# Ledger of designs, part 64: VH-VL binders against Large ribosomal subunit protein uL10m (mRpL10)

Target 1, 224 residues: Large ribosomal subunit protein uL10m (mRpL10), of Drosophila melanogaster (Fruit fly) (q9vpl3)
Amino acid sequence: RGKINIQRPKAPHYERARVVAVTQPKYPELPKAKSCFKTRAERTQQQQENPYNEIIAREVRNWLDHSRLVAFFHLSSITADDIFRVRVQLHKQNLHLKSYGSKIIEQAVKNTRYEAIVPLFHSNHCIVFSPDPEKTAALLRIVRRVPQMVLLGGIVEETMLSRNQLVAYAQMPGLHAVQAQLVQTLSQAPGHLIQQLQAHQNSFVQVLDVHAKNQMNEETPKST

## First folded at step 17 (VH-VL)

Design lb17 (from hd5 with light chain S91Q)
Fold by OpenDDE, fold request of step 19:
Parts: sequence; structure tokens; C-alpha cells
Structure lb17 (fold): chain C 224 residues (1-224), chain A 119 residues (1-119), chain B 111 residues (1-111)
Amino acid sequence: as target 1 above (224 residues)
Amino acid sequence: QVELVQSGAEVKKPGESLKISCKGSGYSFDEYWIGWVRQAPGKGLEWMGIIDPSDSYTRYSPSFQGQVTISADKSISTAYLQWSSLKASDTAMYYCARQWDYSFPLDYWGQGTLVTVSS
Amino acid sequence: DIALTQPASVSGSPGQSITISCTGTKSDVGSHNYVSWYQQHPGKAPKLMIYDNSNRPSGVSNRFSGSKSGNTASLTISGLQAEDEADYYCQSYDSSSTWVVFGGGTKLTVL
């Protein structure tokens, strides 16, 4: 029994060699592991081409276009239960709390009139949408009690407002109240003008009367 | 004009109770919150807590939780800070200030109430 | 305890420009955490000088300006005057801790 030379194994019989050659699993060259670390740029590009992201971005645009009140918030760490409670409270007022990724927001508002809001979304955020700008006060009342929500700004009637302007807006009298006040003011304006015009005429007449009286008194000859 | 007027200086002994006041005027008192700030002699400003006078919603800094009570009476536009039992370490100037929300500035301040606790 | 850090003291000559820094953790002075600045003269209540990082209330001199970059807010006083000698405090809100935080204060001396 010939010593099996372990260091130089005899070439297998031609037929066996053929079978071994054909049955050798051609391991596909391990794709050069493109370093799983797609550059931040490649990841961002792949995310942009995701049809799902486009759908969500379209949803965001739809909300923006159909809302008369939009408020932007930073959202700190909050429990799921707490955010749910807030959502319910807002919903009761026809306010819709939504959360989207910053990249989605960027994609959604790119080349739109809303592009200026992008700097507000550097971290975790949430957005509240409403078709009714009169709900601004109600919105702020609710979110003030949520310490994890920080007001950043908003859009009211297609106008971008700072957080301070939004608070000021909420404190303003309603449109109808303002209109009523305007009508009242306008209705009083003609009366005041007439009074002022009449006051001058009256004063003039008074001066003339005094002058006439004085002249009459001077013309009364002291009947010696 | 917005104004916060605080009650006068207090001199107390350890163990005594105290309630100081802050009255707001020149704005709708229930639309803004009132914060309290402590300043020990020669020290910095310390936020104590805040109250919404509309429904007396209150939040305290952890350092002051259970140490003081903040309250308000919206009918007279007044906020209160009270101690059940004063300590010598409570000697400080206490300020009330108007604040719309947690993240908003303290835009108007009271003149301060000096509380001195000495044996 | 999460705290805003200020220099203990700064000094300047009349007419100079000085800057006071306020540094916090990322959570304390992040982009979403607005910083306010207060001036306090001896024996007086603090006065709001800057809010929301860079805004001046009505009645505050344009010599006072605020900025924020990263986790550092800065108060700049240009054309320093004797009346500017005071303690200055930065303030922010930590939305994670859910409380208002003051810096340790900076004493400004006008030489």
C-alpha cells in the first residue's frame, strides 16, 4: 500500500479529474465588498431615489398646500404615550400632528415656496396642520403644556411667521372682530370730521356775535 | 405697560412659614405664565418653577420640588411663592417674571422680594 | 446637573467691543434651544437684553447683539460704556430635562 504522499498528492485519474473540475463549486468571486459604508452622499442619493420617499414627500406637499395653519416644532425625547395623548388632544380640535424625516421634508419642499422652512428641521421635529387658522390659539394652548415640544415657527394663510409672530397672531382678535372694529371706526370718522368742521364754524359765528354785540354797545350814545 | 409688582422684604426666623406675592398688570394675566427665580446673596439666578395662572398648572425645577409651593389667583392677577418652613439657606432675593412658554424668555421681571431668614 | 457655562468675568475699555460666551451641551444650546441674555445691575432686577439668540427687545440699545453657533451662544457689546458694567446671564430651555436653565453669570467690568 504505497505511502500516500500528503505533500504531493498524485494527480487523480483523468476521468476523476474531469469530474472534480466540473463539480468544483465556482464560488462567485465574492463581490469586492463594496465597503458597506456607502458614503453619506451615496446614501443620500439612494434615499432620494426611493419611490417610497417620493410618495411621502408628495404627502407632505399636499398637507402644506391644503393647510391654512401650519406649525413647526422641535420634538425632544417623548414617550409614545405622551405623544399619543397630545395627538388626541390636537385631533379633537381638527389639528393634525405629523412627523417626517428631515430629508423627506427637504425633498418635499425643494423648489417650492416652502423651501425657507428647511433650516428649521435640523433635528427631530413634528408638524401640526390645520385647515382653520382660527385654531392657532387652541393649538398653542395645547402644545404649551408639552415641555418636549418647542415652537419654531409656522405658516398662517400662506405667510411664514416666526414663533413670536405666531404667538402674536394667536392673541389677535378674530377676523370678524377686527372687521367689526374697522367698520365701527370708519362709521365714526365722518361724524368726527363733521364735528370738527362745525366747531370751526360755530366758533366763527360766536366771535362775530361778540363783535357785533361790542359794536352795538359802542354805538349806544351815552344819552347825556 | 406690563408690570409685575412683588410684595415687600421679609425678615423671618427658621421654621416660620412665608408667602410672598407677585401682581401682574398691563396685560392679560391668564395668557402668560409666571416664573419664579431665586438669587442667593452674591450668587447667580436659579429658576425655581413656573405656573399657568389660567388653571394653576405648575412645574418645578428638581432642586425646588417639594421645597416651595407656587400658586396663583387669576381673579386678582397675582402669583404666590410660599414656604411651609423656612431655612437659613432660603435667604435670597426672589423674582417673579412673565414667561409665555418654557422656551420663551422671561420678558418682564418684578422688582424682587428680599427674604432674610436668621435666628 | 445640566448647566450653561459662562466666563466668571470679562473686562473692556470704553469704546471697545467685548463678547461674553455661553456654552452648553448640545441639548442645552442646540439649534432648537433658544438662548436669552439678561443684564443685571447691582441691587436691580434682571433685564432682558436678547431673546431667541439674536433678537433685541424694544428699548434695548443696538450696541447689544446676540449670536449662536453650535453649542455656544455669544453676547456682544459694542462701544462699551460705563453703564454697561453689570452681571450678564444667559438662559435657555432644556427640552429634554424640561426646565429653564441659567448660566452662572458673567461680571463685566468697564476699565
Scores: ipSAE 0.860, ipTM 0.936, lowest interface PAE 0.6, mean pLDDT 87
Fold by ESMFold2, fold request of step 19:
Structure lb17 (fold): chain C 224 residues (1-224), chain A 119 residues (1-119), chain B 111 residues (1-111)
Amino acid sequence: as target 1 above (224 residues)
Amino acid sequence: QVELVQSGAEVKKPGESLKISCKGSGYSFDEYWIGWVRQAPGKGLEWMGIIDPSDSYTRYSPSFQGQVTISADKSISTAYLQWSSLKASDTAMYYCARQWDYSFPLDYWGQGTLVTVSS
Amino acid sequence: DIALTQPASVSGSPGQSITISCTGTKSDVGSHNYVSWYQQHPGKAPKLMIYDNSNRPSGVSNRFSGSKSGNTASLTISGLQAEDEADYYCQSYDSSSTWVVFGGGTKLTVL
């Protein structure tokens, strides 16, 4: 109660006191009911985003279908000017720098041989696509100058390669048939790549967890 | 066989200049970087910086920026570490090592060059 | 100010297994990503023993193995031999600070 001081210059204080007093009598269930109400809103928002997620997932499938070279990188904080310069430099070599949410990648590769790549996208990342597997050496020479990008591995001619196997592929003599055959025969690329990617994801999840705890100013599309 | 051969030990006085070398063989020299690593007497390893011999792209650890110069002559497969004015604190073993990029290992090492700076 | 922390020394008897740890600090955004391990005998250059956390270069004994869990990498030496007595360094790259970082080193003594 505090009705009497309406005419003083402290009117905002009196009005605030009245509002606070009225709000104080709360049911024990109000916080829980409000929380449940928020979870319904979250589900509705996710459902409203489904068509957008599928459009982006189709874009990812299109890149995978048309790319004989795919490379995966961890991406640390980088200025917009620096990443733009990298994107331009890569584009000159028909190398296309992209980034997608993990749920979109999962949706794109579901029921394909590439499901193993999904763990890579739980951390900060970027992907380079190209139809030209002979551009692998050019890609690696460009990206090794970018301190914020760390090579994780890749896919060449539909074969998953570890980062060391990708470097070895780039150093091979430049006959197309020989390179394609050698990629297919490189030892257990799917299994070895998964082991290397899982180790990397664990390390980068730790780094990203520290980053998220300290500060978060990045927005990414939410995906299923 | 990949091999990195460094120049011999040096004994210098404070204020003198010095240039030590690292010659690579058994691989395409400008395909890989050369990194320099310092080890003070009885101490651990410290990464100093790298050079890409193909175009002399150079990057230094913040602790060594402005204190040394890293250079290379790819025509003779040689990288260099240079001081314009040595200090007693520069007394250390200096290694060169081969590296693909920042996140890859230092897979082959030179034998080291001991630099002693004393008055 | 990014650091990889190793114990100053470890020891073991011939034939035993020992493990050397390498831990990044949480206060540094430069926790390790891909970890390499180097062996250095007195007066000699370091030698690469393990790269990419667990891979062994050609010519390195299978008694040496590496692993990583979270922010800690481990080098394990089984069947300990006298020639294993050396200093061991871990090394990683911190892409957020953009530096190559070595641990402080661990002196292995074979008793």
Scores: ipSAE 0.784, ipTM 0.899, lowest interface PAE 0.9, mean pLDDT 78

## First folded at step 18 (VH-VL)

Design mb1 (from la23 with light chain G31K)
Fold by ESMFold2, fold request of step 19:
Structure mb1 (fold): chain C 224 residues (1-224), chain A 119 residues (1-119), chain B 111 residues (1-111)
Amino acid sequence: as target 1 above (224 residues)
Amino acid sequence: QVELVQSGAEVKKPGESLKISCKGSGYSFTDYWIGWVRQAPGKGLEWMGIIYPGDSDTRYSPSFQGQVTISADKSISTAYLQWSSLKASDTAMYYCARSFLYWGEFDYWGQGTLVTVSS
Amino acid sequence: DIALTQPASVSGSPGQSITISCTGTSSDIGKYNYVHWYQQHPGKAPKLMIYDVSNRPSGVSNRFSGSKSGNTASLTISGLQAEDEADYYCSSYASWSDPFVFGGGTKLTVL
């Protein structure tokens, strides 16, 4: 992962490497002990409680505070070389690709209006930050050619946008004033968004109930 | 309309220097890669290298590293391919072409610049 | 140099369909969908016909289509016409060092 420093140390100075190789011809067998092994869950838990986690959380807050565009993606399996080329291409558009653990994100947005983003990080993910909201179109143009990155939604001008709203924002014609007006209009109806999400959830439950009753009452006579 | 216009044909002797140009118009020049593609007479296409004029990020095919210099002047929307010392084997058609992505397609091509190097 | 393998030539009669293959490896065509096709008439610059395996840019006839299976991409030209007589090149992204790998080219002859 890019958040955790890689376990591969850089090669030492050449003279140092030669001395180490000569003076260590046979690597001693290390004992296999519980303190030498940590499960993935145990390592994640230890990192969450470490003061280093707060430093990383402050970094996330700094990015959120200074980025007028933030986009969230699900990240499928991708090689380090492939994520590197994508990061380079994004950077040319002042788009900054980052990845953080879900617990770090949760800590970073605690007691902010952005707490609603935490569920987006239940799976493998990445985030793109930019001070330039006009770069949304460039972002989407790049990532449509990166099938490993699936857009979940974003934040534009401190307003949370769904995937569809972010795509619509990127397609807005001319003048930043028109795009700013759309974001302002969406900001004025945050309670309406919550009500609509709850209404869709209730409608989904009703659809499932109708399908269950149809299955119980359905007849499928065998015919040839 | 997107257009890439290359400099005219060149006839040179071995050992001479040469700089050919590719001027882009009708698009944001600094937001696209400009690649150079070589085609020897009767042969196929070979990618030589590419530049991102927005930040001058320049990459070369391993086959052409150290053989040519690719540069750009974004103030006049022009990319360049340059030799310090031409060889007879440099006789070829040279195309410039643009790509939005480093892993993308060349969607627009220049008309080509024929370079002939002979004693 | 890393190259994609194409047949040297292919031919067909007007109105027929023909297919040009482009074979790479599991590290390029087998790994990515960044396979593109170019048409080049004699004395002219190449023209993009298909990108990302199967996408047709604006202004390209719907007689041109693309597909991929395993390490092999294919360009299909249906309803063959005299103007289709040209050289055809595939290209693919392979790596950071080789982002624009071309096939050797295929000469299409319309009989």
Scores: ipSAE 0.823, ipTM 0.919, lowest interface PAE 0.6, mean pLDDT 82
Fold by ESMFold2, look of step 18:
Structure mb1 (fold): chain C 224 residues (1-224), chain A 119 residues (1-119), chain B 111 residues (1-111)
Amino acid sequence: as target 1 above (224 residues)
Amino acid sequence: QVELVQSGAEVKKPGESLKISCKGSGYSFTDYWIGWVRQAPGKGLEWMGIIYPGDSDTRYSPSFQGQVTISADKSISTAYLQWSSLKASDTAMYYCARSFLYWGEFDYWGQGTLVTVSS
Amino acid sequence: DIALTQPASVSGSPGQSITISCTGTSSDIGKYNYVHWYQQHPGKAPKLMIYDVSNRPSGVSNRFSGSKSGNTASLTISGLQAEDEADYYCSSYASWSDPFVFGGGTKLTVL
C-alpha cells in the first residue's frame, strides 16, 4: 500500500506538528447559542473578568488622553510576521499600533464624547496612537504601503476627523497652519463655528458607519 | 535636494581594515534607512545590510552577517560600512542607498565607492 | 536564497516597445506589490525607475511602465531611445530576513 512509518528522530515534520499543536493558543470557543440561564460558577468567572477589563480600559483611556493623534483602521487578514514589521516601522516614527476588544473600548469611552467610535471595533481592527500629531503624514505614508490596513478616520488634537479630513490634515504645512485656520474660523460668529463642528462630527460618524458596513459587505477597502 | 555622497576609491591588501562612508544631505537623515549594496565587477547588485540611523537598528543579509559592520553617526548624517580584515573577494563597487520603508524602494543612491583588494 | 529571474539580455530598435520580465515566487512577487525597477548605465549608480509595480517617480519618463501578473513583474519601455541602453534590475521584498532581493539584471541593447 506504500505506507511508510515515520521514525524519530529523522522525521522533523512529525516533531514540528507536535510542537505546533502544543504551542497553539488555547482559547475558549465562543458559545454557539446564548443561554439565559447561567450557573454560579459562570457568574463568578464573569465577575473576575470585569476587574481585568477595567484595568485594560484604563490603559485605553490613558492612550486616548495622552495621544494627540489617534487613527482607526480596519485590519484585513495579515500574517504575524507582516504585522510585526509594520509595528516596528511605525514605532520608529513614535506611532504605537494597538488592538483592543470592543467591550474594552466601550468601557474606556463610556460617558465621553468618543462613544461613537465603538461600532468600529466590532470587526477586525487596529488603532495607532501617537503624542505627535505632526507624524500623521508619516503614518499615512507607511500605511498606504500596507494594503491590509484600511484607514477609517481618526482624532487629532481631540477633534474627530474623517478619513478625507485626516488625509488633508497630513498634507498641511504644519501645526502653525492648523492654528492659523482655527483663528480664522473663530473670527466668524460663534454659532456658525459650533454648527460647522457639529456637522463635521455627524458626517464623521456617518462616514465611519457606512465604511464599516461596506467593508463587511464588499470585502474591499475604500480607495481613491 | 536629496544627495548621498560616498568616500573615495580605496586600494587595499588582504588582511587590512577599511571603513567607507556615505553622507546624506537634503533630508531628515534619521527618518530613513541607509542600505549598502555590493556590485562585483561585471556582476549584479547584492544587498548587504541596512541601518536606521534614528535608533541604530541594523540588519544584515544572511550572506554578509558577521563579515562587515554597518554603523552611523547621526550627528554628521553619515553611515559607514567597515571590514576588519579584507579579502580579495571583497573587490567590488559599494553603493549606499536610501529607503523610507524596510520593504520599500531605494529612491536615491550614492555615486559608489570602488574597493580594490589585491595582493 | 530566494532569487528573481530576469533574462540576461533584451534588444530592440529605436521607436519599438520592449518588455523585461522579473520572475519570483508566491512568497515575494506573488505575495507583495513591493516590486521595484532600477536602471544602471555603465559606470553609474542605479536609478529608480518604477516602484510598487507600476508607480513612476517624478522625473521618470512616461515611456516607462510596470505591471505584474502572478509571480512575474514586467518593465515596459515604449518608444525606445538610444539613452535607454543600460542594465535593468528588479527587486522585491521577500521576508524580514530578505527585504531587498535583486534580480540578476538585464542588459538592454538599442540596435
Scores: ipSAE 0.794, ipTM 0.906, lowest interface PAE 0.7, mean pLDDT 81
Fold by OpenDDE, fold request of step 19:
Structure mb1 (fold): chain C 224 residues (1-224), chain A 119 residues (1-119), chain B 111 residues (1-111)
Amino acid sequence: as target 1 above (224 residues)
Amino acid sequence: QVELVQSGAEVKKPGESLKISCKGSGYSFTDYWIGWVRQAPGKGLEWMGIIYPGDSDTRYSPSFQGQVTISADKSISTAYLQWSSLKASDTAMYYCARSFLYWGEFDYWGQGTLVTVSS
Amino acid sequence: DIALTQPASVSGSPGQSITISCTGTSSDIGKYNYVHWYQQHPGKAPKLMIYDVSNRPSGVSNRFSGSKSGNTASLTISGLQAEDEADYYCSSYASWSDPFVFGGGTKLTVL
């Protein structure tokens, strides 16, 4: 029994070959998945029109609109475990850590007051949202312990702040403390004004006194 | 000033229940973790568990899971450690300590509660 | 049980510098920079001396410093004083289930 050469099977008898040829299923040419030939531009456009992206973009917008504190971070070699740990801790402080694609962010902020944040999202980034601007200090306290999270800037009370400004903001006394300081400063202002006004008068009086003393000394006749 | 004040020393018999307390003051009690650490006589420190009083999220060391219950009452800024049935091996000093971060340091400690379980 | 390894005892003379080591694994000290050091005097509660490998809390002497190399963290005490005689414990974050792993402790004696 000749070794069946599996690599070169013996051609079947003519009649068998005919039957095999007729019975071979004609597989319809798989429709060339139009998706494989779509130009990069078409793919990009389709990605932009992805209903899913629109939904997420709306979510992002919603977060932006309802947050009084928004902080932007660059992520450097952070693991999923690290993110999870930080997320949980942030959540304890009512800080919500989210990550979105750059395209989604672009779509979300297009034609909005937040459009200026788009350049911040060229790499791996995350956003922290909070309804409470007073949590800025807590946020920074947490993030300082996570070297993989680099603060880029933020939005506080609808105002865009640089990294340094956000740090400064976190170090400021609370609104009430600032108000108290303001009241104190304002209460001292009249006193300072009075002092300044009186300083000129006092100086004038001193000059006059000196002048008077000098005149008296000139009038003392040298008793020979 | 931040302070953690623990309940006084306890002398108990095996099989008895016990609940010790740790009261925090001088800070926002709900914004920090409270951990419990055991120190057996002449031994080292052992983490038992931790609670976040703000939402009562509680986590236990595997060695202490099911052996103790940690709880907190945020209204009075107090954390608790309790046993349903004490053993002689539970004889130890118990410390509560504050941590801002789940992975962070214990920056403030209670004075400790000595629990003695003897027959 | 994940345990950090410390020497049982270290001794030094007043004015000397001593180092206490804390050795873990690639899953704890080697992976994270969340190593902390505590000082405990006899009959007292532990006191935080160093956090996150090398940071000193307010009120802690600058004689205390921390470092890490590989899987080993170190506490260095410079200008050793009699008051430094105590037990020292290292701790590290290891995992979500073991956020606070302690070393066995080191007894420091000032000779």
Scores: ipSAE 0.870, ipTM 0.951, lowest interface PAE 0.5, mean pLDDT 88
Fold by ESMFold2, fold request of step 19:
Structure mb1 (fold): chain C 224 residues (1-224), chain A 119 residues (1-119), chain B 111 residues (1-111)
Amino acid sequence: as target 1 above (224 residues)
Amino acid sequence: QVELVQSGAEVKKPGESLKISCKGSGYSFTDYWIGWVRQAPGKGLEWMGIIYPGDSDTRYSPSFQGQVTISADKSISTAYLQWSSLKASDTAMYYCARSFLYWGEFDYWGQGTLVTVSS
Amino acid sequence: DIALTQPASVSGSPGQSITISCTGTSSDIGKYNYVHWYQQHPGKAPKLMIYDVSNRPSGVSNRFSGSKSGNTASLTISGLQAEDEADYYCSSYASWSDPFVFGGGTKLTVL
């Protein structure tokens, strides 16, 4: 069979170079495994600047310091358009959807009470921050209609909660009633109220121990 | 109880302006989207656009972009649909409806506002 | 750019079951489970009957059920009654620019 060089007509090269049919999300950072994939001009330039990890770690620290609700999610494959609509909807409830690399999170929480959260960020993830713990119910109402986001657990008023505890917290009436009831319940039986996360079994023992210690310090350890 | 109450029927001539209203009660008005849905006589439902009164975030169907203006006054829990210059083809029933999510369902609807545009 | 296809009419006798189809594409019904069904009696506003494929709102009879396969969603009405005679519309989320795409509607006649 003879050969005829049939190629698409020459298109303007700058338009093809500036627009790629598949576009990666610009804002969420990739896990370490993803950072070794082929370079795209916009992402490669930003990742070459990775010596600024402490600046980004400060951003994470600022979010943690000013958020009374923090929720951690596993993020399944999701298009940029779909994560965008979810971010917009969450933002209307003062819920702020973010993603950071595990190294950056490790730097951010080093020498803080939150060092135990680092293992949650070894895979695709996202975090929701809010200054308003009353928004926990709204958060769960939104994300139960987003199958790509799987709740792992969270932090409410500096208390680390398992997935089941966070769901129970969201179902309780009123902010004051929910917060008081949660603290009272956790303080009654530190080892019995803390559940293990099945996906991170060995790491969960450290998280549960920190949570139990923090609860006992907040209320009377009876024998002080 | 959740209720959406719309303004009354309108009879207009081509070229006139019009603003119709939708008042929400019995729920947190600023936490829900309010959408506008058109139904021409004997025809189906068409989404025109939507507003989030909490922050005035307003989106239009591509078919209605530039044809109408959607607004809200959250102080009185009221959303609006406006035309600057009506056409005879604007004769239709117009519904407001609320949705918690941008990708969700319209769970409560207003009773409808019949707009008739004729010479 | 996304259109949902419904049959123009369906009919059934009292006590029978009927099914109304709603066919979209791989970009809407095939991609998401955000498919909803509305009932509209003549001269009345639409009423939500089913959301997210198969969920019934409070106060909706369990005679109404929903399902989806591929790009087609279905509303099933069992034990058909005269009051079920109405127009039925499906809707789906398709994209940020088309979040509320309606089908053309199906007129249900109870014989």
Scores: ipSAE 0.820, ipTM 0.919, lowest interface PAE 0.6, mean pLDDT 81

Design mb1 (from la23 with light chain G31K)
Fold by OpenDDE, fold request of step 19:
Structure mb1 (fold): chain C 224 residues (1-224), chain A 119 residues (1-119), chain B 111 residues (1-111)
Amino acid sequence: as target 1 above (224 residues)
Amino acid sequence: QVELVQSGAEVKKPGESLKISCKGSGYSFTDYWIGWVRQAPGKGLEWMGIIYPGDSDTRYSPSFQGQVTISADKSISTAYLQWSSLKASDTAMYYCARSFLYWGEFDYWGQGTLVTVSS
Amino acid sequence: DIALTQPASVSGSPGQSITISCTGTSSDIGKYNYVHWYQQHPGKAPKLMIYDVSNRPSGVSNRFSGSKSGNTASLTISGLQAEDEADYYCSSYASWSDPFVFGGGTKLTVL
């Protein structure tokens, strides 16, 4: 029974963490008496704008801006060796695995269109970047074999996708194939509509023909 | 259909050089690893090495490092295994096999190339 | 040399269920779920039967199943048939330097 390290509890699994986060009673923030004086902690937090963090934050922004595919993962008990192994394999597919601190991510996406991703970064996480959205299927194929990587969501072509949406996207035929299918479907739609519109007319004509035939049969005098 | 086709059986003398081939078809050759596996007569399977044709990243088993050279020509979807100087102990069946992942399974295998080294 | 340990031979009667074990260490089978099983008939190339401990490729009979406990992986063949007579090899990822460690193989005889 591995000694539960009570001093540094392992971050719960993302799903558990999510449930815990949602079930945590939101206590109304006691009106912090805005003491006019920034607490030493707040001052130290402001002063610790670590120039290094700014540099890394810029790097993150650069990756986000130049990537057409971005996938966010939770990491569960993954070793450095595992990360290396996965990184190499992803790189073979022009997928770039990066890990950044949550604070760095927050700083990087602050006041940007990417700010909505911040809630995804509560624990150990990694990001996969790619300039090619067509590599989504390859990405998922790889990470499905890595149980320590849990897909949280992603960005494809500047659109934020949920986990399920990203999976669905990966299963879709290529853009061109989808476009072709769409065109084909649209091209068939008018024909179907015409057929439906004509169906009633045709039915009416048939009824009239039957009626006419019946009348002709009634007018044929029984030659006694 | 995915297929790996290997070159034919070889009969060689000790000290001779040899290069055998494995041609992949029916898939993107550059997106998969090609591994080489040796099987001596009546013995088990032994991994020799692996190459990623997309970037020619090549890895060898410690037991085979320096003993053989693995290469690939992506233009013709072919992987190679070569010896500079054959030994009698190199007599074996050699298989090429495809793997998507470096840690993954060999899902498709070549038919094997029998190499016989005899004086 | 890191090798996986398999029994040299296993036998069973038609219709029976047999299990082939593959024993590694805490650094390979015990650490990873990347255990694969191959079937090899005499004079033929190996065929993938199970990957990642328990997954079957398309075209492989549902009579073949895989499991793992501790440092030991197992291949189970249910409803044994004459055609199942072959050599079976397990393989596992062990390390970056040894991504494909094979077992010694097990000869399955159908009596």
Scores: ipSAE 0.871, ipTM 0.951, lowest interface PAE 0.5, mean pLDDT 88
Fold by OpenDDE, look of step 18:
Structure mb1 (fold): chain C 224 residues (1-224), chain A 119 residues (1-119), chain B 111 residues (1-111)
Amino acid sequence: as target 1 above (224 residues)
Amino acid sequence: QVELVQSGAEVKKPGESLKISCKGSGYSFTDYWIGWVRQAPGKGLEWMGIIYPGDSDTRYSPSFQGQVTISADKSISTAYLQWSSLKASDTAMYYCARSFLYWGEFDYWGQGTLVTVSS
Amino acid sequence: DIALTQPASVSGSPGQSITISCTGTSSDIGKYNYVHWYQQHPGKAPKLMIYDVSNRPSGVSNRFSGSKSGNTASLTISGLQAEDEADYYCSSYASWSDPFVFGGGTKLTVL
């Protein structure tokens, strides 16, 4: 009884081979799974056509245009509760915490003076808006307590500031205080000038008086 | 300088109403929380509630909810703690304290108001 | 009621270093870095000594330091002085409904 060579089976009879050939299931080529990963370009194109994105972009622009303080933050893993806590606290200081998609931001700032902020929005981000630049210190004080919020930079009075510059700005005396100091300094300047001008004159007069007194003393004959 | 000044000691009878005050000075009163903390004689500190004078957002500890009313008058930089009907168990020292953050520290404290409720 | 646990009393000699512990749960001290320490002398209002686990307010001696490990926060007082004799309270944020949970307090005696 010949050992059936299972490794090299004899070719089937011609008729069987025909049947096997015809009955071989033609597996449809699996459609190349269009990688579910829509290319960034495809995602961007689909988002551009959403009228809702336009509305949101307008909102963002409106916030930017009406804010004197804008701060950009990277958000690490933060819970909704934590965001809520921060939002409430910020709101009490007239600081408005918003989060927008990067594409929306790009659309919002396209062809505007704010276009330079686009590179800041590569990950999860949030923006804080305020009409009051004096709240910068309050903002930093709050967010310092929130490790999940990392300050990237901001805009104060239409000037883009780095993180360090914002920190420095927050440490500066308020505009009114600076103005007051300036006024004080300016008000003292004329006084000082006058004093300096008068000091020389007064000194001269004193010297003259001393000289006159000395002359008078010399002219008074000791009436023996 | 930041200062919280509380009203003077009170001696009351059970059933009487009471309102004590805490006046803030040296800072923007509307930008900070004012909390109330109770300390019974020989006992620890107990948070009662807190108010944000800027918008009058008021929150209470569950233990004190409905037992007291916290309010503020921002025009005079004053926070209040009041009872409609005092109990003997309300005998305690009451402190007001400032906090910048709702979850933050009390950085400045009033001198305390001693409330004694006795028959 | 979420209560933070402190030792009832701690004692030390002048010049020594002492540590006061404050133990909470994974929902308060373990979750947040919002632990604060207060000093209270007899008949006086509490004074903030440490905030956010390890930060010292202005005017507080550098002898006071704070740390946290797990669910336990610690206040360390180095170079113990007679004036340090007081009650010490820890506090922590726990939840929105209970943002200020206090410990039971620790009486520090300087021997």
Scores: ipSAE 0.854, ipTM 0.938, lowest interface PAE 0.6, mean pLDDT 87

